VH-VL binders against q9nrl2r1430to1533. Designs and how they scored, part 173

Target 1, 104 residues: q9nrl2r1430to1533
Amino acid sequence: GGVHELSAFEQLVVELVRHDDSWPFLKLVSKIQVPDYYDIIKKPIALNIIREKVNKCEYKLASEFIDDIELMFSNCFEYNPRNTSEAKAGTRLQAFFHIQAQKL

## First folded at step 11 (VH-VL)

Design K19 (framework fv_ficlatuzumab)
Fold by ESMFold2-Fast, scan of step 11:
Structure K19 (fold): chain C 104 residues (1-104), chain A 122 residues (1-122), chain B 107 residues (1-107)
Amino acid sequence: as target 1 above (104 residues)
Amino acid sequence: QVQLVQPGAEVKKPGTSVKLSCKASGYTFTTYWMHWVRQAPGQGLEWIGEINPTSGDTNYNQKFQGRATLTVDKSTSTAYMELSSLRSEDTAVYYCARHGFRYTSRGYFDYWGQGTLLTVSS
Amino acid sequence: DIVMTQSPDSLAMSLGERVTLNCKASQSVRSYVSWYQQKPGQSPKLLIYGASNRATGVPDRFSGSGSATDFTLTISSVQAEDVADYHCGQSYNYPYTFGQGTKLEIK
């Protein structure tokens, strides 16, 4: 149920945060540092926001948690060309996530 | 205070390799990408490559691919650039420079080392 | 590779004059252009990043503008300590590239 699923989400978010390829995803992209980001990306999200939502029990379904993680990766690939370090890190982290998400 | 300390000069013969160091202090070394940029006498800046100190992930200017190797030693907060098969055209000041963003490889160079003058001569 | 072209190659200004330095990218780099000041015998120093954001500690007289392919660095009232080479560079796409530099002198 709900409580066990939230514990699983918390464990997965911690694993993602600790992964070497999490660096593009730890915090929301700064509008000052990347001025055009919010012109292109309409639903920004990052691991710190997702972790806060998990800790506050804001995910009602496992699919909602998975959707937010996938939105994070989708934003990465939409903004960043395939040959960038962000896209490469996102590709590796997304593969790691898909393996870990099988436990959910 | 952020500091990137580099040796002042290195002299090498053609055909050899050199490993230049850049010792970082005043910030958490693993948090920021490190770049290497060179400048030949009287010329502009030329980007060599970048390294993520946490993952070891690197991106190189294709011109230096296969000759330049970027590494880090986390225990000493030191970044290294090895350049092999040295030619006289490699004579330049070599800078390390810290990436200005924490969460993206795109960015700018917010702090620069003093530079190492590499002279390649027979 | 994205080619960055600066103009002019060099200029000499009188103290207090407004200075404009230009930087053109061969293709769109969005806002991923930074400007660096390099005084004789010194390392480059960041002035502007993201086309228009002034770096910490940089005097208000320095400003940047532009987007896509055309970028400008402005010094509203040039001072003696502003004698330097100025470099623009793009970090939008690999490899990161710089212009050839503009040399600013005081006449």
Scores: ipSAE 0.060, ipTM 0.722, lowest interface PAE 6.2, mean pLDDT 88

Design K2 (framework fv_ficlatuzumab)
Fold by ESMFold2-Fast, scan of step 11:
Structure K2 (fold): chain C 104 residues (1-104), chain A 122 residues (1-122), chain B 107 residues (1-107)
Amino acid sequence: as target 1 above (104 residues)
Amino acid sequence: QVQLVQPGAEVKKPGTSVKLSCKASGYTFTTYWMHWVRQAPGQGLEWIGEINPTSGDTNYNQKFQGRATLTVDKSTSTAYMELSSLRSEDTAVYYCARHGFRYTSKGYFDYWGQGTLLTVSS
Amino acid sequence: DIVMTQSPDSLAMSLGERVTLNCKASQSVRSYVSWYQQKPGQSPKLLIYGASNRATGVPDRFSGSGSATDFTLTISSVQAEDVADYHCGQYYNYPYTFGQGTKLEIK
């Protein structure tokens, strides 16, 4: 999209990054610290990658942006059992995202 | 120069509560989970729980659920563990330890405090 | 809970010998195993994390290997300062658990 759409996506990513529950999502999972992550998760993504895509104007539709954010949450719930801190943070951050995404 | 400073010793009577402190320095306190681990004299290590200093989220070993409470004071970069209904079996060295990885709760313990020896005796 | 079992309970080695310490998990922990060195009267010190990654400042004579249920810590040439208890621990599932420790002594 245009300047308006870029601004809206950037604003939302910044709000997600500042949220207290963003810690599992700030950057790609390190294979050194979490060796089996990439054996399970085939389409890794994180907020820093999404933000870079926003800044390079790679999202043509709001649905593409939303799909990448939802992929991030889907990866979290696929890798992390429901009772883990990552899954709990992901659940709260995803709810926050759904509220904010109504503005798009 | 990461440091986790703990008091050397505490003595408490059975049935009371204790609140142990762990003052962090040399890194951004809010960016790493903090763990509590104890070691009874001559025994192995036992994990008590963990806390995220930013969100306040905690996970506890079920053995300590309801007796242990983990908190933080971000303004002083201090983590606390309160243990209630103390018994003689709670006599142990209590360590705080920093989580080795910022972006996942699955993690090892990269820096350890010196430990506080808690003695529970009448 | 995942039970971690270390072997042997204790061993005495001559300076310069290769030492292997074992750690077995009661179920698969993938590669989520760390090793800690604890000298008398001191806090544990991280040696290895993720089964095989050496922590910063740890001498290269220390190495870790293994996956799933069977893990080893190897000291390629044991030195006098290596006298300590060695603990393995898993951080795959809650609660995090540790082995009972292996005591290393020098002859």
Scores: ipSAE 0.184, ipTM 0.770, lowest interface PAE 4.7, mean pLDDT 90

Design K20 (framework fv_ficlatuzumab)
Fold by ESMFold2-Fast, scan of step 11:
Structure K20 (fold): chain C 104 residues (1-104), chain A 122 residues (1-122), chain B 107 residues (1-107)
Amino acid sequence: as target 1 above (104 residues)
Amino acid sequence: QVQLVQPGAEVKKPGTSVKLSCKASGYTFTTYWMHWVRQAPGQGLEWIGEINPTSGDTNYNQKFQGRATLTVDKSTSTAYMELSSLRSEDTAVYYCARHGFRYTSYGYFDYWGQGTLLTVSS
Amino acid sequence: DIVMTQSPDSLAMSLGERVTLNCKASQSVRSYVSWYQQKPGQSPKLLIYGASNRATGVPDRFSGSGSATDFTLTISSVQAEDVADYHCGQSYNYPYTFGQGTKLEIK
């Protein structure tokens, strides 16, 4: 049910945040830090935004939650070349997410 | 204030190894990547590699892969670069430099140590 | 590897003159170019990051411009304290690479 789904989403976001490879995903990318990011990425998202949506009960289906997490990874791979630390961290964190998401 | 403190000089014989230190202060050490860059006398800057103090993840210039090893000691906020199989061509000033942005590999080198002059000679 | 090429290798300017230093990348680095000032006997100091952003404490006579492969550092009115080597570097792709440097001297 609804209440248990929210708890599951919150648990998963906390596990992602605490993972060593979460560092590129904790907050929205700063335009000052990465000036061309918003010229390339049109639907920016980060774990702090996703966690806020979970807390506000904005996800009605598990698929909506999964879609936002996958958008976050897609943005990472769209912006960052494969040899970057961001892309490598994203690859490992995405694999971890896929294993954990099987519980949803 | 941010400071990166390095020893002034080291003298080593060819074929040996050296371990250079860089002690950081004035910021949260684990949240910024640390870089190592060298400059041979009268020449330009050459990037050796980088380390994430939180994850231990490293990236190396392939020219130094297998010879350079980057490590950190989080308890003392100190970064280390070990360079093995030293040659006279390794004579250079070795700088540590902080990556300019927290939690990202994109950016710039915002604070530099004063450099350690490594002399490799018999 | 991305090759960064600076021009000229050296130049001598009179006080108050406008100075332009060039930096070219062998392939696109987007805006991930920084400029560093290195005075004799000192470590490099950040001047410009992200092609056009001036670092904290850097005088407004220093400005950067450019994107993709062509970048410039401009000093609008050169001062005696500006005598230094100027280095450009890219942090877009591994390995991070620097140009050979431009030496600025005052006549």
Scores: ipSAE 0.054, ipTM 0.730, lowest interface PAE 6.3, mean pLDDT 89

Design K21 (framework fv_ficlatuzumab)
Fold by ESMFold2-Fast, scan of step 11:
Structure K21 (fold): chain C 104 residues (1-104), chain A 122 residues (1-122), chain B 107 residues (1-107)
Amino acid sequence: as target 1 above (104 residues)
Amino acid sequence: QVQLVQPGAEVKKPGTSVKLSCKASGYTFTTYWMHWVRQAPGQGLEWIGEINPRSGDTNYNQKFQGRATLTVDKSTSTAYMELSSLRSEDTAVYYCARHGFRYTSKGYFDYWGQGTLLTVSS
Amino acid sequence: DIVMTQSPDSLAMSLGERVTLNCKASQSVRSYVSWYQQKPGQSPKLLIYGASNRATGVPDRFSGSGSATDFTLTISSVQAEDVADYHCGQSYNYPYTFGQGTKLEIK
């Protein structure tokens, strides 16, 4: 994509970061806080990494950007049982993302 | 600097409710979970529950489920704990405490309020 | 619920002595154990988090160790200002639970 698509990606990431349910996704999970996370999750990602990729123009297609966001949610649901605060936040944020991603 | 300011004392009669406040300053209020912990005279610490000030999500110790209600007012950076159906055994110092890690629900309590002494007596 | 048991209940030490406080969890809490110092009339203060990480501003004489079920707080050379109750707590599973506390006094 072009500069228009890049601006759209940045706007969407900013909206995700500002969303009340972004807290589990803002930074990579700490191995000190969650020691078994990286034994289970093989492709870790977080909003700060995705935002850095957007700012460095590393997403050439909307599908690449969407895939990284979906990977982030997939990791959340794989690690966290359904009734956890993380899984609940992820469910709501993912729904918000799907609505906003229609613009892409 | 981080501060959590609580009133010094409250006196209530059995069967009533109390709403305790905790005013936060020195950091962005919505970025850390807030906990409530009590300590009865001469006893250890007992966790009541936690609230995410950004989302309003709560988790409670089952012992307090249905009696404790945690809320926040983002505009004043204030957390509240309401405890209903008060009994004499609810006499304790009630602390608010900030969760030490921003991005994970597992963690520790890095800053504590000075505590409110709740006395429940006739 | 995970039960945290501290030992001893109380101890009296001479200035400069090495102090060891123990904390045992009824089941594995991995490294999700923190230690708090509570001086008379004051709120608890974080000393150690994640079993072994010293909190900012805490003197080097305080250290934590352990994993799974057995945890230790060590004060390498006790000072007069260390008179306090010491609490361990786990944040691995809900509800978060604390030990009964260890009271440290100076002879």
Scores: ipSAE 0.218, ipTM 0.759, lowest interface PAE 3.9, mean pLDDT 89

Design K22 (framework fv_ficlatuzumab)
Fold by ESMFold2-Fast, scan of step 11:
Structure K22 (fold): chain C 104 residues (1-104), chain A 122 residues (1-122), chain B 107 residues (1-107)
Amino acid sequence: as target 1 above (104 residues)
Amino acid sequence: QVQLVQPGAEVKKPGTSVKLSCKASGYTFTTYWMHWVRQAPGQGLEWIGEINPNSGDTNYNQKFQGRATLTVDKSTSTAYMELSSLRSEDTAVYYCARHGFRYTSKGYFDYWGQGTLLTVSS
Amino acid sequence: DIVMTQSPDSLAMSLGERVTLNCKASQSVRSYVSWYQQKPGQSPKLLIYGASNRATGVPDRFSGSGSATDFTLTISSVQAEDVADYHCGQSYNYPYTFGQGTKLEIK
């Protein structure tokens, strides 16, 4: 292979990471920052983990990739009330994702 | 070394508006939320609102909604708070303060500016 | 709004004594309580975040405890430099709110 090959999933993850609203999603929520997060959220995920899965070719179907991204947004909306900065960022980033995911 | 630099004082008449500045240095400005908190003479602290310097997203204390506007200038690493329709009750020290941890809106104020004393009087 | 109530309003202690400052929330704030020290003419300084985590550079004599509605800041052996107003604040829900403050003085 192709260290220079670009996958559609990698391209989309890079676009998500570069988006202004990606800040709540870049890495797993810290237990020190948010002590009760893992009491509420049982399937934590973040863009860095999704990107690792893409790089290891762990997504066999576009639906599996989309499911992980949607889980990330679902976790955001479950933990964060609608009027929070995280929920607002999640809403805008999810809309951006839906537009970009049409390419998949 | 993290620093948040604010002007020492502002004097305004009732009914006018003021725009207070907070110049950040010593860290990447866009990676931490910035808060605004005021303290009336001899009183406790009162949260005004917060802004994400990267996205421009804001949350306000409803008490200040419609009167306070938070903005940033990324090119100068400066945060601003504009407060309109000033009343004598707005006389207070106004602090900017950095949100402690990255990537969360819930947290603590890890570094504080020196504060700007706003005096509203005729 | 979540109301934060501190007690006592003020206290005077002798050097070396153990000091306990209380902070009560009108509803559960989980562990999202921070404590700030404010000396006369100065900005607040972070002491404790997340109810019990000591901020970098804060002396070991300061400790925080509590959860839900009841929180305590303890100074195990008070020193002259600890003269200040102490504020607790919650960041669990908007708007973020603070207590009225406790003034600590040395006898």
Scores: ipSAE 0.006, ipTM 0.648, lowest interface PAE 10.0, mean pLDDT 88

Design K23 (framework fv_ficlatuzumab)
Fold by ESMFold2-Fast, scan of step 11:
Structure K23 (fold): chain C 104 residues (1-104), chain A 122 residues (1-122), chain B 107 residues (1-107)
Amino acid sequence: as target 1 above (104 residues)
Amino acid sequence: QVQLVQPGAEVKKPGTSVKLSCKASGYTFTTYWMHWVRQAPGQGLEWIGEINPTSGETNYNQKFQGRATLTVDKSTSTAYMELSSLRSEDTAVYYCARHGFRYTSKGYFDYWGQGTLLTVSS
Amino acid sequence: DIVMTQSPDSLAMSLGERVTLNCKASQSVRSYVSWYQQKPGQSPKLLIYGASNRATGVPDRFSGSGSATDFTLTISSVQAEDVADYHCGQSYNYPYTFGQGTKLEIK
């Protein structure tokens, strides 16, 4: 746990951010750009928020970190139909995450 | 100021292929999806497909799947659409258009090129 | 595919008249409808995005409304420079689709 887990979380978030399929997840969805998003998604989250939580040492367990990443993907699939670029990017990035998360 | 520059016209014979260009300037090329839309003479707009310049991800209208290929050259901020097996029905003005916002594929076409008139005739 | 149907196909208005253009989607597209103005010999220009948001530089006589399946573009007082084809399009789902267009002319 502790310092080693936080370094692993930071490394994994950096790898996710650098991934070509991270574009739908980099920042919170804008209400101006997507007006009905917050009517449908009740627990919004994005990689910039998760990274901030890692830096503030807000994750006490690896499961809490993993839960936030999975919430991000769950939100994507709930809002976006299967044939959208967001859903396709989410599917590929989630698979990449599952492989990398084995290191945690 | 955002600009998308396209050549004015192309003439091709049936059965050949064409590669149309769209040179972008005035913004960071990789941050917005680029779309291709055509318009046959006197007809409405028809979406061909889109490309993410960062990832190279493409999505196509099924009508053009296998015939249209979208690519980008990041070094020159240029988007390309290649259309193969040309038919007379492909005679149309072909526009490139920028996606209206970042970090999502959902949006609108905020800036359009002037269009390239492709004429397919014997 | 989501089919977008515009009505009327064409209309001729007198200067200063209020005009209403309609756009109907075959299934819900939420608010992901945009309107484009295409003047003769020119490329399309964005007027309205997200059903009701006016694009930068577009005069306030243009307004959009609607949600789900029924959308409207209104020009409160038609001017000579408004002669154009008006296209609605949805970006909710692939493939992105457009209506057939409405041609606006001045009598």
Scores: ipSAE 0.337, ipTM 0.813, lowest interface PAE 3.7, mean pLDDT 90

Design K24 (framework fv_ficlatuzumab)
Fold by ESMFold2-Fast, scan of step 11:
Structure K24 (fold): chain C 104 residues (1-104), chain A 122 residues (1-122), chain B 107 residues (1-107)
Amino acid sequence: as target 1 above (104 residues)
Amino acid sequence: QVQLVQPGAEVKKPGTSVKLSCKASGYTFTTYWMHWVRQAPGQGLEWIGEINPTSGDTDYNQKFQGRATLTVDKSTSTAYMELSSLRSEDTAVYYCARHGFRYTSKGYFDYWGQGTLLTVSS
Amino acid sequence: DIVMTQSPDSLAMSLGERVTLNCKASQSVRSYVSWYQQKPGQSPKLLIYGASNRATGVPDRFSGSGSATDFTLTISSVQAEDVADYHCGQSYNYPYTFGQGTKLEIK
């Protein structure tokens, strides 16, 4: 990806961060707050990590960026039962992401 | 210091509604979720629901769904619980309590208000 | 709903004795159990969160342990000020639920 594509990734990450349902995804899950998270989730990721990768131009293809966002949601649904606030926030934010990603 | 201030008591008739307040101070109000928990005389604690002050998103115990409404006023750092169609069985102390962790629902209640005793009687 | 069951319902101990309170979940709550102390006429106060972490200002004599379905609160040497109802609660899944409480009295 070119400069235009990288700018598009950054804009999309900013929109995700601004979204009310981003709170479970803003930073890596705390081992203190959620002690068994890293025993269950083997490829942790969060919006701050994805944003840093965008800023460092580490995504060469739009598919790589999309894969990291989808991994983030997949981790959420694997760890959290369906009726938790994390899972509900993840469902809504993922739907928002799918709409916005059509612009990429 | 963190404080959650609630009125001491309310008396209501069956069939009416009540709106209880919880004024927070000593921290950034929008940073922590607020819970409502009640305790009937001589009974254990019962979770009513939670609200995220930033988004307004709520989660309710199904037992109270449709009767309880949680809201916040960010300008006054005040959380509210409205309970409608009151019955004598709703007589209890109602607590607001702050969610102890930022950014996760899997937390604990780190600070509690002093509680409002709601008495529902004719 | 996850049902939390505490045992015993009440107990009376002599000063300085070791006290053990139990809390059982009807299904795994991992480590998302907290313990609250409630003195007569007062609001609950956090003692332990995440099964084993002491809250700020809580005396070292209080400790928590357990995981999955079985949890324990221990007071290594009970003091007169420990007279209270003790509640366990889970925050793993909605609705959050509490046990019925254990009343601790001093002989």
Scores: ipSAE 0.127, ipTM 0.753, lowest interface PAE 5.1, mean pLDDT 89

Design K25 (framework fv_ficlatuzumab)
Fold by ESMFold2-Fast, scan of step 11:
Structure K25 (fold): chain C 104 residues (1-104), chain A 122 residues (1-122), chain B 107 residues (1-107)
Amino acid sequence: as target 1 above (104 residues)
Amino acid sequence: QVQLVQPGAEVKKPGTSVKLSCKASGYTFTTYWMHWVRQAPGQGLEWIGEINPTSGDTNYNQKFQGRATLTVDKSTSTAYMELSSLRSEDTAVYYCARHGFRYTSKGYFDYWGQGTLLTVSS
Amino acid sequence: DIVMTQSPDSLAMSLGERVTLNCKASQSVRSYVSWYQQKPGQSPKLLIYGASYRATGVPDRFSGSGSATDFTLTISSVQAEDVADYHCGQSYNYPYTFGQGTKLEIK
């Protein structure tokens, strides 16, 4: 068989998942763990959902992929005050994402 | 079964530092934050801080900022709390406790160590 | 800092009686309140988290309720093994804080 390169989106999602600050973003927020989350956040998203969309070729433009990642960070900062562990992790991971996204 | 094992007692002189250990077993160590909480004799519980074993990220009670340092050794599944510039009022039982949720810092302490009694006296 | 105040400081009950312990937060903590049982010489044990969710292995006689600033732990029928200090704590905002504790004794 042949060697196939991973898509640019898949490579970036893998890098985000492996990052130490990805823990708040790996899966959708649980209603049991955070009871008021879905009262505040109307467009929930997480890295596992974004990765599935990449694998199903649902992103037609790089801007669509970037928008979903930015929505994920926006949700984090909307729900979590600046001095929370989630907001701090989100700030660092978002900066990492902005550097990597320059390759797109 | 989840276990957090701490040594029973430590005795230190004022002005010195101490490094307390908490060895975790029965779960994936890096998945849950570890907290440190103390209890002075006959008093209530006081939160010192938390550490994420995966990222090394820490949050401290401002009262202990600069004196307490939380670290982990992932290879041995052990959490540490170092407390410097010890005073007699630091005499207390020091507990490590696991955070109950995996993906949020908001939650509760689901498993507690047996505690280390730190006595600070001259 | 959020101040957690428990009431009463201590109470003595007869076996089988219904017990109510109160916990008040100085500002809203939503539902981020947990209750811990501490027997003499032992570490605290989780009873209730998220104001009303019973922890694994905790008997059905223990229940929690409340939101925002006022929280209650109820023991529907007190047993001898329930003799302990009960602590409430909030995890809504840093630093996490605990009440002073309520001591439960049996007559």
Scores: ipSAE 0.350, ipTM 0.809, lowest interface PAE 3.4, mean pLDDT 90

Design K26 (framework fv_ficlatuzumab)
Fold by ESMFold2-Fast, scan of step 11:
Structure K26 (fold): chain C 104 residues (1-104), chain A 122 residues (1-122), chain B 107 residues (1-107)
Amino acid sequence: as target 1 above (104 residues)
Amino acid sequence: QVQLVQPGAEVKKPGTSVKLSCKASGYTFTTYWMHWVRQAPGQGLEWIGEINPTSGDTNYNQKFQGRATLTVDKSTSTAYMELSSLRSEDTAVYYCARHGFRYTSKGYFDYWGQGTLLTVSS
Amino acid sequence: DIVMTQSPDSLAMSLGERVTLNCKASQSVRSYVSWYQQKPGQSPKLLIYYASNRATGVPDRFSGSGSATDFTLTISSVQAEDVADYHCGQSYNYPYTFGQGTKLEIK
């Protein structure tokens, strides 16, 4: 994949970060603020971590990048009931991601 | 210092609407969700809804869905709650309250306005 | 909706006594329970958030504990200024809900 794949991943992550519904996903959940999060979520991830992985060339395939983004949404829906602000933001951002990911 | 300033009282007839204000100061208005909570005389607290001042995204207690409308004016750091089709049961003190976390809707209410007493009577 | 039930409805204590206030959720709310103090004619003030974290400026005689469905607010040595209504509320699921309140008085 190299330079072209990394550029595409970086652009998509930047578009996700700029989206109004990215607020639950920008950084890892704080254990101090949400004490039981890591008791429930065993593979935590956030957009800042994904962006670092892109910049360090850790994604060899587009499917690996997509899997990390989908894990992020899956964690959101596992932790948050469907009627919460986080789950609603996640639903809208995931739909946006699916449209943008067609470019990959 | 963080302040949320609300008017003292409003008196309205049944069937009318009211728009209550909450002027924020002492922090960056757009970074915290704003909540509205009411308290009927001698009763407990009841959550009405929340708004994100940056996106305008709202979530409502379904009991108030369709009757309550939350808005903000970023230029004046003011949040508003409009409640329509007023009934005598809407008589209560209405509070605005700032969300305790900066970038998440989950949390608690760290600063409260003084409250506006709304009286609905004919 | 998640129903929050507080007990007792009211309590009268002597100065210096240990006070325990209870709050029960109709279903698990994890650790998403906060406690608020409300004095007559005033707005509520945050005491405890996420079950056990004391808010800034709150005296260390106030502590919170509990998880899932059962939560407790403790005042280790009650003082005259602690006379108020105490409300618990959950922020785990919409709508956010509060208990009916516990009134604390001094005998």
Scores: ipSAE 0.074, ipTM 0.708, lowest interface PAE 6.2, mean pLDDT 88

Design K27 (framework fv_ficlatuzumab)
Fold by ESMFold2-Fast, scan of step 11:
Structure K27 (fold): chain C 104 residues (1-104), chain A 122 residues (1-122), chain B 107 residues (1-107)
Amino acid sequence: as target 1 above (104 residues)
Amino acid sequence: QVQLVQPGAEVKKPGTSVKLSCKASGYTFTTYWMHWVRQAPGQGLEWIGEINPTSGDTNYNQKFQGRATLTVDKSTSTAYMELSSLRSEDTAVYYCARHGFRYTSKGYFDYWGQGTLLTVSS
Amino acid sequence: DIVMTQSPDSLAMSLGERVTLNCKASQSVRYYVSWYQQKPGQSPKLLIYGASNRATGVPDRFSGSGSATDFTLTISSVQAEDVADYHCGQSYNYPYTFGQGTKLEIK
């Protein structure tokens, strides 16, 4: 909880967005481009949605913010086989997130 | 308005290397993956590999891993494929092709270069 | 590797006939199949992506269907300009693979 934590969430989301491996996570997966995505993934999320939630003060606890980021990675690994570019990008970005999340 | 411009032809001796170029224009070069696909005379299409112009990440068809090297020059919006230890069986048209999906590696080839005919002969 | 098999190898059709081209994957590729048209001396051109989505600028007579292992490209009324090789390809798993192609000719 609190204003300091919300500022830290915004800073971290900006760092994630600017990371080279953020490309699979910037916005929601298109149903037109990936028709079966929403049949498999029941709680879709992306960095643009998480950032909007931060800006609207929707995260009351740091754990809620962390849960949404981890959901994003979990969705990536559930949908994408492990040898895909999405899964590899997700693995590297998740490791970066875990290091940066120590700031929270 | 999207264009991928490749040289028309290259002739090389067996055992040498070649570096083929693909100059992109009409879109943000770093947003889309670039693929390389070849086609031997009278044959089907064969995927060589892909590169992310932003991260430099590559994925290769194992048949070409160790021989093919994909690179990009972001300042000139140019993708390159270097193929080493050339054999006569490498004679083919080599295409660069853009990944059709934005923000995903799962896609299709929405725009193709005109192809470079590589002839490997003694 | 996922093997893509096209059938028939070649077709000769009369103008206005309905054409059906088949593509089979050796294992499920979900909806990650695209179809490409290649006219003599030209690079391939995208027709269909995601099994059934028509690419921009592609005439309505072209349609795609299928999922998992069995895919079809249909031309509802073949025109003279449709003479080409048609390739299917999967982008579900590495390496991306293509079928051998189907050659379409006019009688």
Scores: ipSAE 0.277, ipTM 0.796, lowest interface PAE 4.5, mean pLDDT 90

